# Ledger of designs, part 7: VH-VL binders against Laminin subunit alpha (LanA)

Target 1, 191 residues: Laminin subunit alpha (LanA), of Drosophila melanogaster (Fruit fly) (q00174r1585to1775)
Amino acid sequence: SLLKHVSITTPEFHEESIKFDMWPVPADEILLNETTLKADFTLREVNDERPAYFGVLDYLLNQNNHISAYGGDLAYTLHFTSGFDGKYIVAPDVILFSEHNALVHTSYEQPSRNEPFTNRVNIVESNFQTISGKPVSRADFMMVLRDLKVIFIRANYWEQTLVTHLSDVYLTLADEDADGTGEYQFLAVER
Short names: E, the ipSAE of ESMFold2; O, the ipSAE of OpenDDE; V2, 0.75 times the mean of E and O plus 0.25 times the DockQ between their complexes.

## First folded at step 1 (VH-VL)

Design p2 (framework fv_prolgolimab)
Fold by ESMFold2-Fast, scan of step 1:
Structure p2 (fold): chain C 191 residues (1-191), chain A 124 residues (1-124), chain B 106 residues (1-106)
Amino acid sequence: as target 1 above (191 residues)
Amino acid sequence: QVQLVQSGGGLVQPGGSLRLSCAASGFTFSSYAMYWVRQVPGKGLEWVSAISGSGGSTYYADSVKGRFAISRVNAKNTMYLQMNSLRAEDTAVYYCAKDLYYDFWSGYSPFDYWGQGTLVTVSS
Amino acid sequence: QPVLTQPLSVSVALGQTARITCGGNNIGSKNVHWYQQKPGQAPVLVIYRDSNRPSGIPERFSGSNSGNTATLTISRAQAGDEADYYCQVWDSSTYVFGTGTKLTVL
């Protein structure tokens, strides 16, 4: 299935929160197919120094059970096809956003020029922190998952990023049996 | 508040070994990359080494590769610099320093907090 | 031999603006950090990623970086600003520090 709602944003980071405007990007700027989301920065974000993100609003979050995402894995691949010159932009790789709280994840491995970058993030509190860099308790983490509005996936790493392609987005959900054993489910953009 | 307290400096003979320690407090130690920087008295700063938060990745300046080893014991909130085959040119004040960014090594990070420094003198 | 060239010394009168340069080939494409070091003390980060100020650094400190020159600007200079100043970049596989500039406030 295709992701039904993908937007671009350049959030402003504040103490413990972010402020942003979601831009529903026209079809000529975001190309959707069965395995690939493509964002073309040539039309909007050329030479922008601000970190830009793909915002996932519908397909992956259209389930009412956001708490069931706890313990699952978010995985995705980024392809940079042109214009990755200029300064490196330092920013979180994944943001979980609820109405009044934002939690961020920064991956140890960062992308290299001319190579696909595959990232995998386990959705547990130990992999996230507040905007100001403080650790997150499970209770606080679960509160964000309960009212999760957007998952942001970072779209640029260099100031002169002209084209970034997002593909192979998966979210594995943990499914707990009555005896405490877990099963995993996949929400994927494969075919 | 963030504090980095250094120890282990002193006088050593050429060809000798010395281990420096940097004890950290006031932040989640295992979540930050750490650095060693040295300064010959009266001269400028020179980066020596870096270690990732987990200790899984280490980096060295060409001038010390093969002689120095950086390590950390996260359970003790302490980072070390093991210096072997010391030369007169290694005489300097050695500083430990903390990465600004949480759980991240990009090679573009500034060093936001520094230890007090410890003098290493290699006798000629 | 990667080199970031700084003037050996800069003098500024109280209340005036000091400018300290850091020269390097295509340095405008790199992220430049600036450190202040007073005699007998450890360095203190005063500007990171060209123009950002850490908490506790007064707004009199600002930075810019373009082409072959990065600049640290200290407005309304105070006696307490006397120090050595170092620029720093990441260059491929290593951190490189500038040669250092001694700022004297007259």
Scores: ipSAE 0.000, ipTM 0.473, lowest interface PAE 15.5, mean pLDDT 78

Design p3 (framework fv_prolgolimab)
Fold by ESMFold2-Fast, scan of step 1:
Structure p3 (fold): chain C 191 residues (1-191), chain A 125 residues (1-125), chain B 106 residues (1-106)
Amino acid sequence: as target 1 above (191 residues)
Amino acid sequence: QVQLVQSGGGLVQPGGSLRLSCAASGFTFSSYWMYWVRQVPGKGLEWVSAISGSGGSTYYADSVKGRFAISRVNAKNTMYLQMNSLRAEDTAVYYCARESYDILTGYYKGYFDYWGQGTLVTVSS
Amino acid sequence: QPVLTQPLSVSVALGQTARITCGGNNIGSKSVHWYQQKPGQAPVLVIYDDSDRPSGIPERFSGSNSGNTATLTISRAQAGDEADYYCQVWDSSTVVFGTGTKLTVL
């Protein structure tokens, strides 16, 4: 379980960079299969050469029931400090985590050193797979959204990543009327 | 099969307002980011605004921020650009454009595969 | 914020190879896309993701992108290739177009 540090940023302050302590979760230590009810996460040091993630959760979407997020757009920007070095690390970019299942997304385009990276992910089953790389049905996808605990956003891409700032994290709802469409900021989660 | 049909251009006086429309057909409109791009006659292409599939995320060029508002009504398969406080330098042909989207990966490709025919907006006294 | 610089004009003889450059800081780390625009018409995508061609675009069109320069190459130039050409990248919630190049086929 993760402790929660509450930091609510309204959309009108989305241009401001959000600084998070890194909550590194090695992808190879997320142990979940189609028959388990739990995932086990182990936090690592900030200077770990393995993938690390920011944990975020949107409390504005009926708290722990995020079915309304289906079809929505997740967007975020990562800012890296200059001076990163070392080998590129291959890992998923976004993880939808629940106790039933963890679903991963790997973005087609990857960041370059010393450049901001803006990612956009549509929250539908075709964009996610199981940790083992298997496609998921809509029913299974909806189960994960219904019991969504954390959304993990990847924090490092190179072995010697020192500081990564996460900014402008938005989930926009799929809506038939633009006047009724909302934007939400995520709450930070840490251990 | 994919079509983007524009309307709502014309001559308007400085300080006036105008609304452009872009009607889409032949694809699942709500799955696509939609854009407005303008071009001053004889000059280059300039990005104006962008809107997400749900309509919840919008982006604007600094030159129009605070004056223009992009919106969409997915039930009507139509996107709009509300232009307020128009200036002579806003005179341009305005294009709506669809960003390519990979259905299998959900990846937004960052390029425009289909464009509307363009609508001339002239701001003159 | 980023600026993509193209030559104002490029001339090529019929049947020869034209090269149009697009310069930008660290542009090789971005996906570069190219559009052709003929007078009175909307732009048409001719190259995407640095080097891929849409269906219907002739094999004579090719692209490359490395370092600070992306290049659109048009082999065996034809009169119908006369147009304005624009490079484009998507960068941090903004769309950036190049300054544009007028290609003249002599």
Scores: ipSAE 0.000, ipTM 0.464, lowest interface PAE 17.1, mean pLDDT 73

Design p4 (framework fv_prolgolimab)
Fold by ESMFold2-Fast, scan of step 1:
Structure p4 (fold): chain C 191 residues (1-191), chain A 123 residues (1-123), chain B 106 residues (1-106)
Amino acid sequence: as target 1 above (191 residues)
Amino acid sequence: QVQLVQSGGGLVQPGGSLRLSCAASGFTFSSYAMYWVRQVPGKGLEWVSAISGSGGRTYYADSVKGRFAISRVNAKNTMYLQMNSLRAEDTAVYYCAKGPYGSGSYFRAFDIWGQGTLVTVSS
Amino acid sequence: QPVLTQPLSVSVALGQTARITCGGNNIGSKSVHWYQQKPGQAPVLVIYDDSDRPSGIPERFSGSNSGNTATLTISRAQAGDEADYYCQVWDSSTAVFGTGTKLTVL
């Protein structure tokens, strides 16, 4: 089963306390709420002076959900859109891995019911790396929902990486299908 | 309800070609990675090929790379294995198999298997 | 090109516990899947992701995986458990099967 109750006050977890089940998520763990399950991520390249922030996106529990990463001259924008044959959960609480082997916590808020959830985190890409000291190139970073609701999978090593050392993980969002079908995954870092 | 039905096997001479088909029913075909696994009679299992749900990614065992081509037509719920330049060592029962749900599930267990199709390369 | 080594055969007495091993370098860092195959039939998944059981597989079947050895454990063995058993992992983009073990229930 997806993790329901975990404390994210430290980056380490015991193997018996953490297990990533593959989709589907148990029905009682799914909260489809227009004011809770919205997020949008903006990533930036090294030396991009623009602020990076987390925005909004409606969560869709239908087969047409789609994740896309768009590259610009100095920044990438990560969008979740329709078109993906699957289900995902996006929560406002996010933990980011930094070069100091520390997790950066952020949250989302909605100024009014008719406004998007927004939060701004000033993220320096050069501040991200694995515990092994390998630098994170480009705009890749680790993100984990506070409740550890997994949104996507890529490889079977995902569970073992997250079970033993959460802070060892960085996620690369990849366009696995170069033919433009929009099939995307997260790839866990090797140990 | 979930079912994989195979066809297209048979006897072929070395150097010949053959195409196997695997017809799927009971699930959303395009959401699942699909695989071919073979077994020489009396011997163990050998993975042959994999294809992503969309068909955009394909993977092959070194022993068949350049000779075999995996494909799928999601509108017809069918996967194919085109086998060219067949060798005696390709003689085996070929199984199609399905991965678990999700577009990222290529490197997972083979949870549902077809009945198998015998391919004999002889003479 | 990793190799997964299994014993050729394992015998177990009715009602006792059988253990089938799958040896591979650093196999504990990979997810291991186990298949049961009876003569003339397609394989059946009995354990996935090291220790999980598919729907319909008895809880007598369990798995573990650490270091260089994965183990399929079949408690309270029954005559119907006689079959060939294969372990399987992915190494990068290649699926690798073990050499297979024939289980005999005495």
Scores: ipSAE 0.000, ipTM 0.456, lowest interface PAE 17.0, mean pLDDT 60

Design p5 (framework fv_prolgolimab; at its last look DockQ between E and O 0.63; V2 from the best seeds 0.00; counts 0 for: pae E 11.1 > 2)
Fold by OpenDDE, look of step 2:
Structure p5 (fold): chain C 191 residues (1-191), chain A 121 residues (1-121), chain B 106 residues (1-106)
Amino acid sequence: as target 1 above (191 residues)
Amino acid sequence: QVQLVQSGGGLVQPGGSLRLSCAASGFTFSSYAMYWVRQVPGKGLEWVSAISYSGGSTYYADSVKGRFAISRVNAKNTMYLQMNSLRAEDTAVYYCAKDTYSSGWYLGDYWGQGTLVTVSS
Amino acid sequence: QPVLTQPLSVSVALGQTARITCGGNNIGSKNVHWYQQKPGQAPVLVIYRDSNRPSGIPERFSGSNSGNTATLTISRAQAGDEADYYCQVWDSSTAVFGTGTKLTVL
């Protein structure tokens, strides 16, 4: 499994940087199987308002051209188990973390409580912002891709989350042979 | 309802020490960064110190670095400011403040009532 | 450290629009927060991250930030809006406040 380099983290969002505190959970406890990650929130306070993220070392990081992800899509499925009385937690859905920078994405579509949620994020600068919420130039975006280290995927959206499963994580590349139908070549993390 | 109630402060001679407390309620204290900001009467606001939700990260203004220590006890919903080697220029009203976002650093959406610290011989 | 420059004072007639500026080099690349402070009271956050309004703050308060200037706009000014206003940014590990602006409602 290419998901063997995984973590769960809680961030500190600074204006110009993000600091991640890794949960003291071994990778083998996070890996439910070859295609599914698990975050267990039962050890946290029931009303913990801090966001958490799965840290994934993408398969493309082992490739020579990280930039090839440009124009592709990050796709994944989240499933939550949670109570219904917790409030929504405001935070980015995806974070691209590079050696020297970080970019954040917030999706228009948000998951519903206790229902599977499939997300697809096109890897282009218009879908991302700086940590401070400012627009990103294509040049800066490409630098982040070039130096990409970790992709962080949000693990909780509400208070009182108990367990989150992240599955079917894919990074797809734009298919140049497509005739505008939105077809992509799949580079699954599970490959 | 979010509340920050401050205590401590008072009059102290130069070189002396004081400890300020900020008791929090109405929100999940351990989820938020907290701050100290001071204000000389009739003057502007000056940031003093910041502490992360866990206490793992602390930051200080240059003017107080090495003399002041920020800390928190999440189980008690309380933040502290230990002020040592106090100087006349440290005389001010000190405010504690809660960050706007969980895990964020976006200074005070809620503030304490303030505590006057007077350093004078 | 960055210097945030505010006008010393701004006057506005009742019912009119007040604009308070906060100048700083490339301040548009940062998040600017605004605080209102009335005499003898603690500051109150009125705008955070350039243009977001906390719960309980009237829609008359709005914010913008671009280039070298952030602006707090108070429409339909009321007598109760008379106060000191401070802008603030976070620079690395240091929070920096503006010099403050006294808003007078005439």
Scores: ipSAE 0.736, ipTM 0.881, lowest interface PAE 0.7, mean pLDDT 92
Fold by ESMFold2, look of step 4:
Structure p5 (fold): chain C 191 residues (1-191), chain A 121 residues (1-121), chain B 106 residues (1-106)
Amino acid sequence: as target 1 above (191 residues)
Amino acid sequence: QVQLVQSGGGLVQPGGSLRLSCAASGFTFSSYAMYWVRQVPGKGLEWVSAISYSGGSTYYADSVKGRFAISRVNAKNTMYLQMNSLRAEDTAVYYCAKDTYSSGWYLGDYWGQGTLVTVSS
Amino acid sequence: QPVLTQPLSVSVALGQTARITCGGNNIGSKNVHWYQQKPGQAPVLVIYRDSNRPSGIPERFSGSNSGNTATLTISRAQAGDEADYYCQVWDSSTAVFGTGTKLTVL
């Protein structure tokens, strides 16, 4: 299945690399229903500022990991609750992780607590950077898409985040009909 | 202040069973994943098993899968390792350890004192 | 990375710097933890996530991790540093320990 191996992970960002520690939470505690994932931060230690991420693709290549996603969109909706005295966490919003490289995206708009936040990220090199913040060539971007293992979507934005829901995750293929009348391919959660 | 107190070791014959216990204090036990690690005297460390904070997920090294069962009772602040079908190669000191973070997978900032299990005829 | 290779032993003169390596394929993409074990005692965490010290661990203990090698460094070695040292990573849902290094302080 497309989302058989859903996960939550806590990465550490270094100047040129990302290191990942997977949460010890089984997939059936992450899957709230067929279209919604949950990350529960309520037992996190006080002042834990580490960003956490939903992983939404299988570790093996499938239809959603190939180069035909270039020019399409990653779309998703976040909703989270947070405590009142937490500090903002600086981190990328989306990470494209491949066998040998990772590319990051930071959206201009930031979600607010207790408000649904819908994001769409056009899958082109101009919306992504290297981990160190440098531009990415189209050729290098296409190499990441060719060997894409996981898409990570940020789960928390503030210290003392309580619960985050990720819903309606879609990765569409490019369609030359720019009016949005083309068919979209979506990511599904296995029942 | 964190303390993990182990019990339940001893001598058993091959094919026998033992249940190890690890009693926790000084931290919120129900918030942390827990681990078992063993060591043949004079040899290196070998990870044995892990259990999630809720007990909803359990994990085992290949060498013990199907024979050992990890469990926890959060109301009692206690983790267990049920060891069945014991073999001579299971002879070791067994340590319990706690995860360093409630939302991370880091073995193990505090360890129990160790419990010797000897499997011999 | 099912095997993390460490040298069997390392010797260091009192007051000098010891380095203990942990080799693994692309270990630089993993968080590496280090444990000290003295005879008859449980292991003690001395470095976590490559280079961080838990409270109570002297600053002379440091760590690094890149490429295929993680390294534990002990500067100004003391007699009390004589112990076995193990690196450890997670491989998905299983923990993997290094083969262990006996540090002798001369």
Scores: ipSAE 0.007, ipTM 0.504, lowest interface PAE 11.1, mean pLDDT 81
Fold by ESMFold2-Fast, scan of step 1:
Structure p5 (fold): chain C 191 residues (1-191), chain A 121 residues (1-121), chain B 106 residues (1-106)
Amino acid sequence: as target 1 above (191 residues)
Amino acid sequence: QVQLVQSGGGLVQPGGSLRLSCAASGFTFSSYAMYWVRQVPGKGLEWVSAISYSGGSTYYADSVKGRFAISRVNAKNTMYLQMNSLRAEDTAVYYCAKDTYSSGWYLGDYWGQGTLVTVSS
Amino acid sequence: QPVLTQPLSVSVALGQTARITCGGNNIGSKNVHWYQQKPGQAPVLVIYRDSNRPSGIPERFSGSNSGNTATLTISRAQAGDEADYYCQVWDSSTAVFGTGTKLTVL
């Protein structure tokens, strides 16, 4: 179970800790189609300048199927409607959370305030690091994927961000049927 | 290489409906946002609508919100614009356009040939 | 009413430098893209993200964006540069085009 606040220490990032505000995010729509589950989410107002994250879970994936995500792409779209006058916040963009460890990713491309932003993260160990900022081995990465509990997607980039919308959360399968047509979308259950 | 081929334009009476199609080839269609942009002959460009790579997010200009619906079928490499409750002011050449980068929402590096929609009695 | 203000027309002598401006409140914090449109043709992207050129666009085309003004610069102007030019930004959930500038090469 996840608490409303998650605190992660990342000494290699010049930060002692990252605190996340977590609360249920209502899904506007849920579509179940084979291996695809669509959801649209809206982040509620943030009164704190700490980084905030959406929590995403896939109801189609059980604990033993997460390793099929290795080598696939996590993609999602963020849309910001207010709060552009604050300072830019530096924080990880994606967190893979498991009982083994929490692995963090920082994307090279960042949003530009006034436009929607689509992020794509290839799910391989070279794109992630540990909370302590260390590289991740293939074996440790697979251990995290095997027991993946939630994927956190960053929700604010500026100090005064008020409203952020998350949509189009897809995970492309690296190992699927003969035609390679399988995809998973996640349903956000908490922020 | 990259091609966008449009169809579905024509003459329609006020209050009528039309569906425009944009068939894509030469790139990974499912990786890019797509757009509709219109232009009254002799006038400037006006953005109409946008759709995300998956079809899960749609955006509309205030002038068409509630009347137009953008959609895509990635398996068919095709995007659509369903236009309902058409008005004389909707008379324009309609272009489909491919996003420049999969991450960026930078609008169009490739555009279709355009299709004329005339709303008149 | 447009968010982005462009001059209706700009004239430049052959071989000289043309500058087309796009004005908007705090436009320097946004990504500005520029399109060229010749009569009867679809638009062509000439600059994206303020200053980047797509493949096939000559180095004579450059862009800048700061404060309240973005500028498209066309050096060594050629007759083939005559066209309408549009700036474009996203304003959250809405894409906005400027009103367009007709460039005449004298």
Scores: ipSAE 0.352, ipTM 0.683, lowest interface PAE 3.5, mean pLDDT 76
ESMFold2, look of step 2: ipSAE 0.006; ipTM 0.457
ESMFold2 (binder alone), look of step 2: mean pLDDT 90; pTM 0.918
ESMFold2 (binder alone), look of step 4: mean pLDDT 90; pTM 0.921
OpenDDE, look of step 4: ipSAE 0.199; ipTM 0.726

Design p6 (framework fv_prolgolimab)
Fold by ESMFold2-Fast, scan of step 1:
Structure p6 (fold): chain C 191 residues (1-191), chain A 125 residues (1-125), chain B 106 residues (1-106)
Amino acid sequence: as target 1 above (191 residues)
Amino acid sequence: QVQLVQSGGGLVQPGGSLRLSCAASGFTFSDYAMYWVRQVPGKGLEWVSAISGSGGSTYYADSVKGRFAISRVNAKNTMYLQMNSLRAEDTAVYYCAKVRGITIFGVVDDAFDIWGQGTLVTVSS
Amino acid sequence: QPVLTQPLSVSVALGQTARITCGGNNIGSKNVHWYQQKPGQAPVLVIYYDSDRPSGIPERFSGSNSGNTATLTISRAQAGDEADYYCQVWDSSTAVFGTGTKLTVL
């Protein structure tokens, strides 16, 4: 195919109008800077009580549908540098957004201020719920994966977060080759 | 208790080959990207290569692309650098290093927190 | 690749403050890491992400990064601080090291 080597960056906030019941995502509160590393992205001055997200568009994971992601793992690393303290923000860590529905995941392990945070999410219905907190059926989960538009990755955890750095966003497919080559990188739109 | 122990250096003729090894202990090896950094005696540090925790992504400095191959065997907690078509300018102390943050896939913009003791590679006739 | 320029050498009197600079175009938008290397030894991380200290590194070591200059500051300099110091950033997937600065404590 066309792709030689994949960059793992998301330099843009996805400008879809996303409305969550109790936690709206304000697009203009996210400052998008040039990526310093092809595999990372940095948000600065995210000083808000509301959660902010990186929008990751899954350009390269079988564009006709994303059923092959079922049972795979999403992994990414966040580092908070030179940040301000503030109240902890309660919000989901990963959002699978489709045209008709949004499914959310909240990780058991949460970041600390003094070290990088790597999150790993197995892509199965038992790890997700609706925005209102209800369980998700296999059928509903598959419908979202079939028409997946964007994956949102949480960018702030404290009210006065100065800098958040996102790196190494990958999706591992369930049907791996014998030596683990089923790894997949998300391609950012490069500038 | 976290440490990297290196081996495999030595004297080799120009055009020859050599393989360096870096054995890790005290951490979950497969969770971290690993790196090779070299230093010509009396000179500064130069990054050479990187490999993700899974081994699925590899990266090389332009000066070694096509000649060096980085690999890892997570079951043995060991990383390798296969050096082919060696040149006089490859003479250096080679360090293996661990990145600070967890990096199962790809590599990150993070610091090298643990370094091996270094292995001298001399390319001379 | 960007060039990170450091002074070749810096001298400081015992007990005084040493400042080692790392110059690069718009380096303030990058994350800067600093390493200390003593003769015959592997480098040791002393500052990461501009200003954070690893456990075991004394509070005398601090960092800053803005505009075109990152700075490693060593207050109350001690004889044991004599070493080569390197700044480091990432450019894409490539690690770029500074030219190195030899610190002498008088």
Scores: ipSAE 0.000, ipTM 0.465, lowest interface PAE 16.2, mean pLDDT 74

Design p7 (framework fv_prolgolimab)
Fold by ESMFold2-Fast, scan of step 1:
Structure p7 (fold): chain C 191 residues (1-191), chain A 124 residues (1-124), chain B 106 residues (1-106)
Amino acid sequence: as target 1 above (191 residues)
Amino acid sequence: QVQLVQSGGGLVQPGGSLRLSCAASGFTFSSYAMYWVRQVPGKGLEWVSAISWSGGSTYYADSVKGRFAISRVNAKNTMYLQMNSLRAEDTAVYYCAKDSGYDYVFGSYPFDYWGQGTLVTVSS
Amino acid sequence: QPVLTQPLSVSVALGQTARITCGGNNIGSKSVHWYQQKPGQAPVLVIYYDSDRPSGIPERFSGSNSGNTATLTISRAQAGDEADYYCQVWDSSTYVFGTGTKLTVL
């Protein structure tokens, strides 16, 4: 079974550097359904503002070296159901997580309640920040990709989210050199 | 302390171009998203465009897509709005505005400071 | 694209309470921000995230948001509160402003 929570030990990671808990709170139940993953929040308390994330593991690239992802696009689709009024949760949309560092991305495009949402993130340093909000050098960005452990994809956006499904997770490699074009599908394994 | 100073407005013929500037001081400019909002004289506010802290992401209202381009030069603490193919409907006071959010969160926060506004008049 | 509906005008007597509404489908699921704009001036943020106040904004300004209606409440109204007020939400990939309300203090 997998760890429900992921911890990091970096000088940049501590409670005072962020307004919310950076231990990603996984959905109470995450179920693999072949082409989709389900996050079930029905066991959460009302008005729970804790962000939750799908943990995605790359099965198509070197398990300990993902530098070939640089310049590629991460794309995914989320499907939401929500039966209650609830406020929007403020949190980053994608976290590149390594043992010694985490880099965050917040997309300008945000989902609408009960509507499918497709997000696309170009994997370059200018689209990510440190937890403390600082720019990331290419060297530091490459270090995170080299030792990438998990890509976290945000699973809830409203306090009253009931169920979120994640589907169609792809990493499109950059075509900037050689034959470097392709799409890699990821599977999230949390349960 | 926080100031946004605008320039670049004026009168222009339909089909013409103008570039608006917004010079920022009193905060770490490179850490915040920035916005353009316009207001037709006597009417309400309309969001026009947004740019992320790094300049890596830009967004536009449907009414200006393909004609306007937002940009920023963090080293100069300045944001720009390049307006091309101007129409009579683009006549408005244009405001630049600062995101009030976390250094790494973009697009989900109120606008805590606004520039003084710059009038753009498109007429023949 | 979508519109947030506000009354065109609201009148309030000195010292009384003014209420300005902002109507939108399921607006209670979104965070609402409020701006005050005086003639010839840029807007000023007076309430954010439904009910929080920026530094320098008096306690008599408050807000609420539920269902299809958000409300800006100005208690003990003063002459200096006379202005246009706009609500604002983040909606998907855009910011949407309300139609605006002119507050007159009698």
Scores: ipSAE 0.005, ipTM 0.480, lowest interface PAE 12.4, mean pLDDT 77

